Miniprotein binders against a7ua95r516to809. Designs and how they scored, part 214

Target 1, 294 residues: a7ua95r516to809
Amino acid sequence: ASLSLLSISDLVPDLQFIFFWMSNAIEILYFIQQKSPAYMQTIELMDDKAGSKESLLSATISANEEAMTILEEVIMYTFQQCVYYITKTLYVVLPGLLDCNPFGTEPSSEQCRRAAGVCVCAVCVMPEAVRRVVSVFQTTSDLLQQYQVHSEIQSQMFAYLFFFTNVSLFNQLIDKGPARGWFQRSRVLQIQASVKILLDWAKGAGHNHLAQKFFAKFCSTVTILASPPQQLSQMSWKALCAEHPSLKPVQLHRILTQYQLMAELGPLPIWQPSSEDEAYIYRTVDLLESFENH
Key: E = the ipSAE of ESMFold2; O = the ipSAE of OpenDDE; V2 = 0.75 times the mean of E and O plus 0.25 times the DockQ between their complexes.

## First folded at step 12 (miniprotein)

Design yf4 (at its last look DockQ between E and O 0.82; V2 from the best seeds 0.79)
Fold by ESMFold2, look of step 14:
Structure yf4 (fold): chain B 294 residues (1-294), chain A 91 residues (1-91)
Amino acid sequence: as target 1 above (294 residues)
Amino acid sequence: DTSEELRKRILKLIIEALRLFAEALRLAREGNPEEAEELLKRAAELMTEAADIARELGDPYLIEFAELLLESVERMIERLERRLSDPSKEE
């Protein structure tokens, strides 16, 4: 069956299997790391038989090296498998963030505040398209905690998921934005609100620093597009590059061109690239991001 | 002498079992779960032998290593068999 039609909930049994393998490999690796040094010391303290102690020590060192290599490869393989399945799910749900209206879902927010005396107001505010993306992240977080995966591996997992999310959203906005009307002012404000909800989830989940780092390109794009024309037109190209270092010259140029068109500021260029950047603003090979950069 | 040779044998059994463990994972992920189970059962046999030898020697590190890997392999067999019988139900 094709993975392109599966939700995260459909993949949970596969992910549980993969995380179970990963967690067992981690447990064995941890045992070796924690106990092998003391065992090696025990061998060195054995009776002074020439060659016998040294031969066992050499065999033990060799076995430890090979065991740790095998286990690290298992952990890496299972990590890559998890990332593959999770990102396939993300790829399906992420475009909805660009199409949703987070302001239009509030008809139920007053009902939630009045009904039953208890209401999870954050749930009532979150649009369905955002909820689908958050569900992928939250399910991943829950699985990582369920299988007690080490925090460094959890951070690496979310670093990649946020990187993937950034690349996917940025590429779709740049590639399909003109045809889908995503550069219209009202739509940009809706996108900005939806992304803020996602960033708030990441902060509450303890991943704020990773989200700030890896969403930078998409967030910079939306920030520029949401800026008032009077404010943006007063910023030089150099100032915009300094404020948005995640954007390549060709990307910034394309964003500003779309901004100028949709804000009806006329055809005369407002922002002039620096001499260093002039060679790069037409490099279409650099316009879209690669999923393989991380 | 023979005590040192037995410890080296335990280490060789452990490494062979770890190789089977890693290969079984790849087979299971590549759509060969029955072959993966066969490799895990072979690994369990190796770790049963390793644990028996380690207990006779009274080497607490090798006992724990062999028993940990045996327990892990047995959990993997059980999990794989559950997935093969009812892949929609996980613990």
Scores: ipSAE 0.763, ipTM 0.920, lowest interface PAE 0.5, mean pLDDT 84
Fold by ESMFold2-Fast, scan of step 12:
Structure yf4 (fold): chain B 294 residues (1-294), chain A 91 residues (1-91)
Amino acid sequence: as target 1 above (294 residues)
Amino acid sequence: DTSEELRKRILKLIIEALRLFAEALRLAREGNPEEAEELLKRAAELMTEAADIARELGDPYLIEFAELLLESVERMIERLERRLSDPSKEE
C-alpha cells in the first residue's frame, strides 16, 4: 500500500509517540532555563574554603550548555519528524481542494439551528476534500494540546504547515491549472470558497495571524482570479502590485495572462507592467515558489 | 570526594543520561525499540545514583534535576513498553 492510501488517523500513534518525546525534552529544557541561573548565583555566593568554587561554577556552566544542546537537538529532531509526516499527508490531500465543489451542499436551516452557529453549519456540509485537509490541521492541534507542547512551538508548527500548504497550492494552481481547467471562473470561485473554509478553521483555532501571513500569496492569487472583469479591468498594474505585494512580477503577470484568456478578453496586454517591473515578468525561474522557508 | 567533586559527578551523570535519552529516541524511530529501552534503563540507573548522591549532599537544584530526568526516562520506558506490547493501545 502506498502512503497516499494512509489518512492522518493512521499516523496518530506515531505522532503521539513523537510528541510525547518532544514534550518530555521541552520540560527538561524549561527546568534548566528557569532554575539554573539561580543555582549559579548560589554557587557564586558560597564561601570557598577549599578553593574549588570557580571550578564547580565552570563545570555547571559547561554541563548546562551541553544539556541544552542535547535537548535542543532532541526537540528539533522530533519537530522535524512531526513536520515530515504531517506534510506528507497534506501533500496527498491538498490537490483535492483545487477540484472540490463546496457549492450545492448547503446546510439546511435545521442543521444550522441544531448546530448553533455559522461555523458549525460550515463544518456539517464541508466538502470531503476540504474536510481531509482540515482534519490534518485539527489532529495536529489536538495532539499539541494533548501533550501540552509550549505555545511558541505550536506557533512554529502551524507557521510551517501554513507555509507548506500555501506553496503547494500556489505551485499546483500555477503549474497545472491551465491543463486542469482550474483557471475557469466557475472553478476559481469554488477554490475561493474552499480556501475560505480553511482560513475560517485557522481563525477559529487561534491561528488567524499565522494564516494571514503564510497564505498571502495563494490568497492574493485566488482573489485576483475571482475578481469580476469589470472590477479587475479598472485596476492598474501598479494598484495590483500595491494590493498584492506577496506576488512577484512574473507571478502577477502569469495570473493576469491566464485571467485574460479565461475571461475571453480582447488582445493582450490589458494590464501593462510598470517600466521598473517589465524586465522581471520574464524571470521564469521565479515563477514557482520554493519550499525553503526564509 | 569533596562536596564540590560530588556535585561535578552528579552533573556528569546527568549529561550521560541525557545522551542516552537522545540516542534512545533515534533507535526507537529507526525500528530498534528494544535497544532504545535498554539505553533508557541505563539512564534511569544513572539518575537514581545521581539523585541518591544529591540527597546526601542536600543540594535542592541537583535533587530536582535528577528526579525530573528520572521521572521523564521512566515515563518513556513505560510508553515504549506499551508501544512494543500493543501499539494500538498507546495513549
Scores: ipSAE 0.757, ipTM 0.917, lowest interface PAE 0.5, mean pLDDT 83
Fold by OpenDDE base, look of step 14:
Structure yf4 (fold): chain B 294 residues (1-294), chain A 91 residues (1-91)
Amino acid sequence: as target 1 above (294 residues)
Amino acid sequence: DTSEELRKRILKLIIEALRLFAEALRLAREGNPEEAEELLKRAAELMTEAADIARELGDPYLIEFAELLLESVERMIERLERRLSDPSKEE
């Protein structure tokens, strides 16, 4: 199937299967973790018949360790599979977020039209491009809840998905933004509004801290680009570095350079990198974010 | 002691069942759900035996462990059977 046609809904059956396997493995793992210590203590209290107790204890320890290892491998494998499928769907829908005009009367999605009633849910009132992204996250959340996946694993999954989303959006904005006109203030404001809707959703879903942390780089970029020239031109390089610590010097320099070109600003000495950062602004390898760093 | 040897046997059965459970996942993901189901059925047999021995011993931990794994395996079998019968009806 063309990657362009892959929706999260098409993957739900496969994801459900994987999540079911994951949840069963987690349940068994937690059983061992919670109950095995007490069981070992009961063995230690058994009557020692000629070293049989020590042999049983050793066998129990070994069996528990092996069982936990097998289960951890299953959990890790299933986790990776889920992330792989979900990120594929994100990859397809994320570009639409950058082109979205949330202030426009985009026609309500066909799905909401089929329900005889105007669904006024927070997702149904979203712009279509934002709704598609949110739908991926919501479906993921719903599946995690359906299969009662432990909160820590849920947090890890959302952390990765937000990381992936941030990297994808940031890289696209930096690489394609100038050519696509995404650095124009009007377009930036649209992007900012779209991302705000996504962040508001994440807040409502209980992932506010994760969203703030992992979207920091993209949000910082958008914030800088959304800033009026009159305001941004008053900010020194050092001030911008301090306000946007998620941006590497090379990234900030690139953003400011493109902003300067777009806004037709002359050379701004105030944006000149410090002597300390001067060596770093030429590290083009650090310009785009890597997906491998998480 | 015969009881300790039986407990060790139960633990071995549990480990073997878990290996089958893990391998069944791999097979199912590789597009061999029928083979995966057969491994899970074998795991269920092992856990049934393990649970029976554990009940005879009156070992609460081993009973709970074997039964938990059995229930998990049985749920997975049911899930695979549904997928094999109607891939479209995965609720």
Scores: ipSAE 0.799, ipTM 0.938, lowest interface PAE 0.5, mean pLDDT 91
ESMFold2 (binder alone), look of step 14: mean pLDDT 80; pTM 0.738

Design yg1
Fold by ESMFold2-Fast, scan of step 12:
Structure yg1 (fold): chain B 294 residues (1-294), chain A 85 residues (1-85)
Amino acid sequence: as target 1 above (294 residues)
Amino acid sequence: DTSEELRKRIIKLIIEALRLFAEALRLAREGNPEEAEELLKRAAELMTEAADIARELGDPYLIEFAELLLESVERMIERLERRLS
């Protein structure tokens, strides 16, 4: 079985069912929120000859609270289920982003001969690994739109998906990067280009603010690794911390250490950590990011 | 029953149907779609009863609520049946 059998398209029927359930729960909740206040006023204005009006009003209030609680639990459960299946798919496809080359291939001599005199531009093809990740985001967007899920819930879902993607990519790069050569400059530039495709997709989808917020750590990491040696060696520890506030001292120190090793800088220059940060450089428990929101 | 007692009955039926709705979702996600379908069919029966009583009372809010929930539950039954076959 190929990895294409683990694509987001395989989950579409299950996700359609979950989004459909979520949409119906939202519709019922919205009905209660919109119509119930007027109904309770109607009860209050009714002629109370038997003293039963107060009992009916109390029962209606209690029932509304219970109904809203049930519906909110259903919405939360379906939201969590969608996030679970989507992030499970993302987790499988995201490492491919770190190994793919998004730069186009020059035409072969045969292709150049065939194209001679036609003045056509080189075709840029999105790498399959990047296409799989974009497909997950686009399918999610399409399903949210198909089932008319409110924009606030859409924003919450993409906030979490971007958060998850950032943590997954950052942890993979930091933990596996040295052994896999991902800190080599040519590979970093390929990673940067691939991530730009995801960020451009997010901007086009109306989620630019969320993408800027939740990709900050991974983008900072790639920016540092892509920096020329002359430029990076002229920056102080404090200047790097100021430009990359999303990075913890232990994370920044690890990145700079790997940069020195891969850049083959000759005699190793020293980025002097501040006295305040020196103690936190050795907090290895803070090296990798958590997938849990605090 | 008085009209107030009938309205309370409709409200009770609606809450019971919502609980069945929530439980059916959990069962369907836990791999028991056949049991989920049975619970949804029961919810549809309760909502059909609620809608009938509400129409006799002429209560627009309860009619709309019961009919909305009935329509939602019936659409969910159709989706589960397509998944099972």
Scores: ipSAE 0.737, ipTM 0.941, lowest interface PAE 0.6, mean pLDDT 83

Design yg10
Fold by ESMFold2-Fast, scan of step 12:
Structure yg10 (fold): chain B 294 residues (1-294), chain A 85 residues (1-85)
Amino acid sequence: as target 1 above (294 residues)
Amino acid sequence: DTSEELRKRILKLIIEALRLFAEALRLSREGNPEEAEELLKRAAELMTEAADIARELGDPYLIEFAELLLESVERMIERLERRLS
């Protein structure tokens, strides 16, 4: 039996319930954080009859710390549950972004150059694959807003979702790209246009700073691959490292090697690694990104 | 049964209710929503008692705390019952 593609819509009822738990726990935690310092101050200032004030203050401090610990555990658990279901859905839809054509046609070399110069408002309607990814982010945003989750927790959730998306897309492109033809110039321009749709969504949602931070590696990769041959050939290894600090030497070397193969820039190496980086361009353990957030 | 003794009792009831609240979440997510509902109902009973004592004492912090937690667990009971249908 074939497994049905899980859409974010199928998970909304479960996610709503988990966010509802999270929202209730946050409200209680916020109450304690806002009100308990003043309450403890009033206890400290009470007239003490035979040491009973000290005992009450101690009990109050202990209870507040225990309550906050329990609530923080609830919030963390619900946060992890939401992230699990959202990223599981995202994992299924993300590869489609690398295969879709936001221009509605398969461009030739000339059409690729025209597409690169065209304003975003002139591109075709959002591809279904891109819409599925945006739908996951939008649904998450809607649920966080519906349950009035604090902005800091919202930022943490989108930081992780963008981190996950960046790692997933980067690893897919680097590992499977050569076999799938994703390094072909026409495909790179399509990928760039699709990524721009995601970044524009993030900016509109108020998450531009998080998108800039957590998409840095994949954006650097796509930017390099989409660069015109004349422009890229004028940049030194040192200049590329300075412009794209998120890329490790082995990653930058792999990207430039693929660019040379696909763009046919010639047989001679244009980009010489610095002597400091020369040993690191062969560290295969550093090629693909880890999903562990450090 | 001094006012300070009663305030400590309210704090103990609140912590017990919060532990029940956290355990109910775990049980609900592990596929035991009926057991989760029973724990939430127990938490509501404890918070009703805590709120009653707090109101008699006239302690605004403990009244607000107990009532907030009671309202929260009652919302969770209602939501869980709707999901169970």
Scores: ipSAE 0.763, ipTM 0.945, lowest interface PAE 0.5, mean pLDDT 84

Design yg11
Fold by ESMFold2-Fast, scan of step 12:
Structure yg11 (fold): chain B 294 residues (1-294), chain A 85 residues (1-85)
Amino acid sequence: as target 1 above (294 residues)
Amino acid sequence: DTSEELRKRILKLIIEALRLFAEALRLAREGNPEEAEELLKRAAELMTEAADIARELGDPYLIEFAELLLETVERMIERLERRLS
């Protein structure tokens, strides 16, 4: 069985099993956290002339620490397994989002004019590529709800999924974008509309704060690339850095360079570091994002 | 044994059952669900013993803990049996 041929629906039985283990471990952990403090107070109030009360209290504390360690390891393991399989599925479907057209099969001048206004959202049909990504997020949400996983764990899972999606889309756009024509204005507007569908889904699911936080880099990139040439050319490097704090100097420089090439603009003001500590822009190792969350 | 020694025995049984629970998860994920089921059945035996001792002592916390873990392990056994069929 090849993972690249699997849809999220093919993984549901395995994910259900893993979420079931996670939910059970969380429930036991919750019991200990809620009931153990009162139990320890009960032990302390015991009338003990044999001197065994302190020994029992010590044993109870040790057992609680061991139980919590075991349960936390189970929760971490199941969390990592779910994230692994879900992100593997996302990795396969995400590139399609950069190639799809939410405005229909043939872009016309009238459709392009509507894309410049607030009517873009109302006219957009969900492309199959976007639907596949949304299906992964929706299936994850449904499974978390089905197994009554606590909201804190749900938030941590979507934080990681949004982080992964952001890194994957950003890296593909920066690395493959020039060769694939993804920096062309019409393509950028299509990407922007597709991303808005994902962000609207996240808002509807109650994850707007997480989406705003973890999609910031990719959203900043698309916003810059979708900016009209007159607007962008009037902004200084310092002003662009201030508006897009999620972008590293080397990343912003690459984006502006690609924009200049595709729009055939004259040279734009580019950041020139005044000190060696700010010469970060010249380090190619910092261009692409890491999938490791520090 | 004193009531305090029996309470310590229950706690030790609970920890042993949790270790079996964690190992069963790893075995099930590594493709050994039959061995995982055997470990869970052992955990159920330990928790049955723990619950019996806790009821004799009349300790509500230990009764509830052992019964929760027993019910959890039994649900896991049923889930694995369905996957094996």
Scores: ipSAE 0.770, ipTM 0.946, lowest interface PAE 0.5, mean pLDDT 82

Design yg12
Fold by ESMFold2-Fast, scan of step 12:
Structure yg12 (fold): chain B 294 residues (1-294), chain A 85 residues (1-85)
Amino acid sequence: as target 1 above (294 residues)
Amino acid sequence: DTSEELRKRILKLIIEALRLFAEALRLAREGNPEEAEELLKRAAELMTEAADIARELGDPYLIEFAELLLENVERMIERLERRLS
């Protein structure tokens, strides 16, 4: 419990050690994959006497398979350990993103006005809560680069981190949002702006495709909640489902119901699900997303 | 032993060292870094033996394999010792 307050910076020495071990295992695995085929060919070209060559070839194949299995288990273990520490930190800092105000105050500098030209743009300040989340992602990126982890493994790690972030934020908003006032339009616009900062970071880091894919559910949710009441009331259930395919019918119905309550819309049968969707909507166990077996 | 039997011995030493390498990582992460270091030192001994046999045989693949694994194990020992200081 006390350690859950630690920042990502406090985990860097542990993460460095784990990434170092991962990179060492990857180097050994790569050696086997690159060099063993030529070696096995060398064995096959040896004179065949009393089966000794066949025995050595069999032993070499068996040893290579066992070595690759051990190394793959080490790589998977180190990957899971990194994910565990990083997501544990994310779990602590993510709820703050739902309560922060990124719109800040006034334009802070003359340079900002000149960069904007004639238009004086509202300056979004990075709240401390958003900065903490960005720091976790940036530190992860820096460590992956420092230890020269292959780009495919980097992509898998950020895919999981974005998946985890999406699920955590979505579940927090759906489960606790009504009681916390997070479904109010002003709060939703603040949440949307905070999420945009994370998405902009991901784009800058080369992970735009992963961010668009794995944040789709939470982005759909805040898009709906930020929509004007008149716009939503003009859309059919079928049209809303088509616009938000990442949301399950039960999730979409919950969001629209909460939107109706917070927007103080009168009792309107605007969003009626099909009979099949309605049956699914009443399965409350399917409302929240799972962190496992995605 | 025959050269084929010696090559099989080297392969067995390599596999044993890799198993020690994997177990050492688990122990280090579970809070037993001193025991992890002992396993890595044992792996280094096995790889030194494997490299010596491989050089006598003149088998470039087994020499490179044993030397690479030894280098990796020695890097991990050094880093673990720094963390224990």
Scores: ipSAE 0.762, ipTM 0.948, lowest interface PAE 0.5, mean pLDDT 82

Design yg13
Fold by ESMFold2-Fast, scan of step 12:
Structure yg13 (fold): chain B 294 residues (1-294), chain A 85 residues (1-85)
Amino acid sequence: as target 1 above (294 residues)
Amino acid sequence: DTSEELRKRILKLIIEALRLFAEALRLAREGNPEEAEELLKRAAELMTEAADIARELGDPYLIEFAELLLESVERQIERLERRLS
């Protein structure tokens, strides 16, 4: 059966099927891990009437290792299938987050911007594009809970989903941002508010640590772009690198160049790379992130 | 066969059933759920045999292992049958 990419809701039946296989494999693996050591001890205490005890012990060890290998392969396969279809859905909906406006068209929407991520304002002003992204994460969380997937596997899945989201948003902003007008200050502030809604969801879901770790690059980018000109112009290259260690020199250089153009700070570069980083600002192969680097 | 030889036979049946379980998943995902169901039914037969031998031996670990795997395979068969209907 082929999975549809129209919405996360369209994928739920297929995802339920895959999670059900994963859940069954996890249960069997857990049984082996919990019960096998006691059984091995039982074998050691058996009477060796035919000299076969050592042979049985060896066969049991080999069977356990092979069983665990098969089950781990099943768990890995089902995990990768779920991640594949969930991230394909995310890839379609994520660009909308960069184009949406969580504020009203009126100046009074400024208070809602400051309150973005709180329940009342989020319920009232959450853009459809942000809702679609949150729905993917929420549906994933619901399915993991429905099939009683271990918390460690749940954390590993959200780690990858946040990694994927971070890379997708960063690459789209850097690559398409100039043509789409996303580096305009008003647009950057809208993006910042939308991202805060996603981060607030992650905190509420118990994934704050993972969100802080895996969204670091995109959050650093948005933080720099949203900085007031008077504040940013006073910061050295070394200070920016220290505050934003997730950014590579070529990435930081590109971000600052875009900021300079949009803030109309003039043609001269204000931020000079350290002597150690000067060569790296020209490494265009390192500009965009790879989805395979995690 | 000795009781130790019978225990080794049960272990071999369990491994064969797990391989069938893994292959059934692959077939179901590649669009061959009917063949997947046949492999799961074969796994259920192997686990029924393994459970019967384990009960005669009075081996609690092998009984529990075979019964758990049988139950898991039967749940997967029911799920596949619902999708095919």
Scores: ipSAE 0.771, ipTM 0.946, lowest interface PAE 0.5, mean pLDDT 84

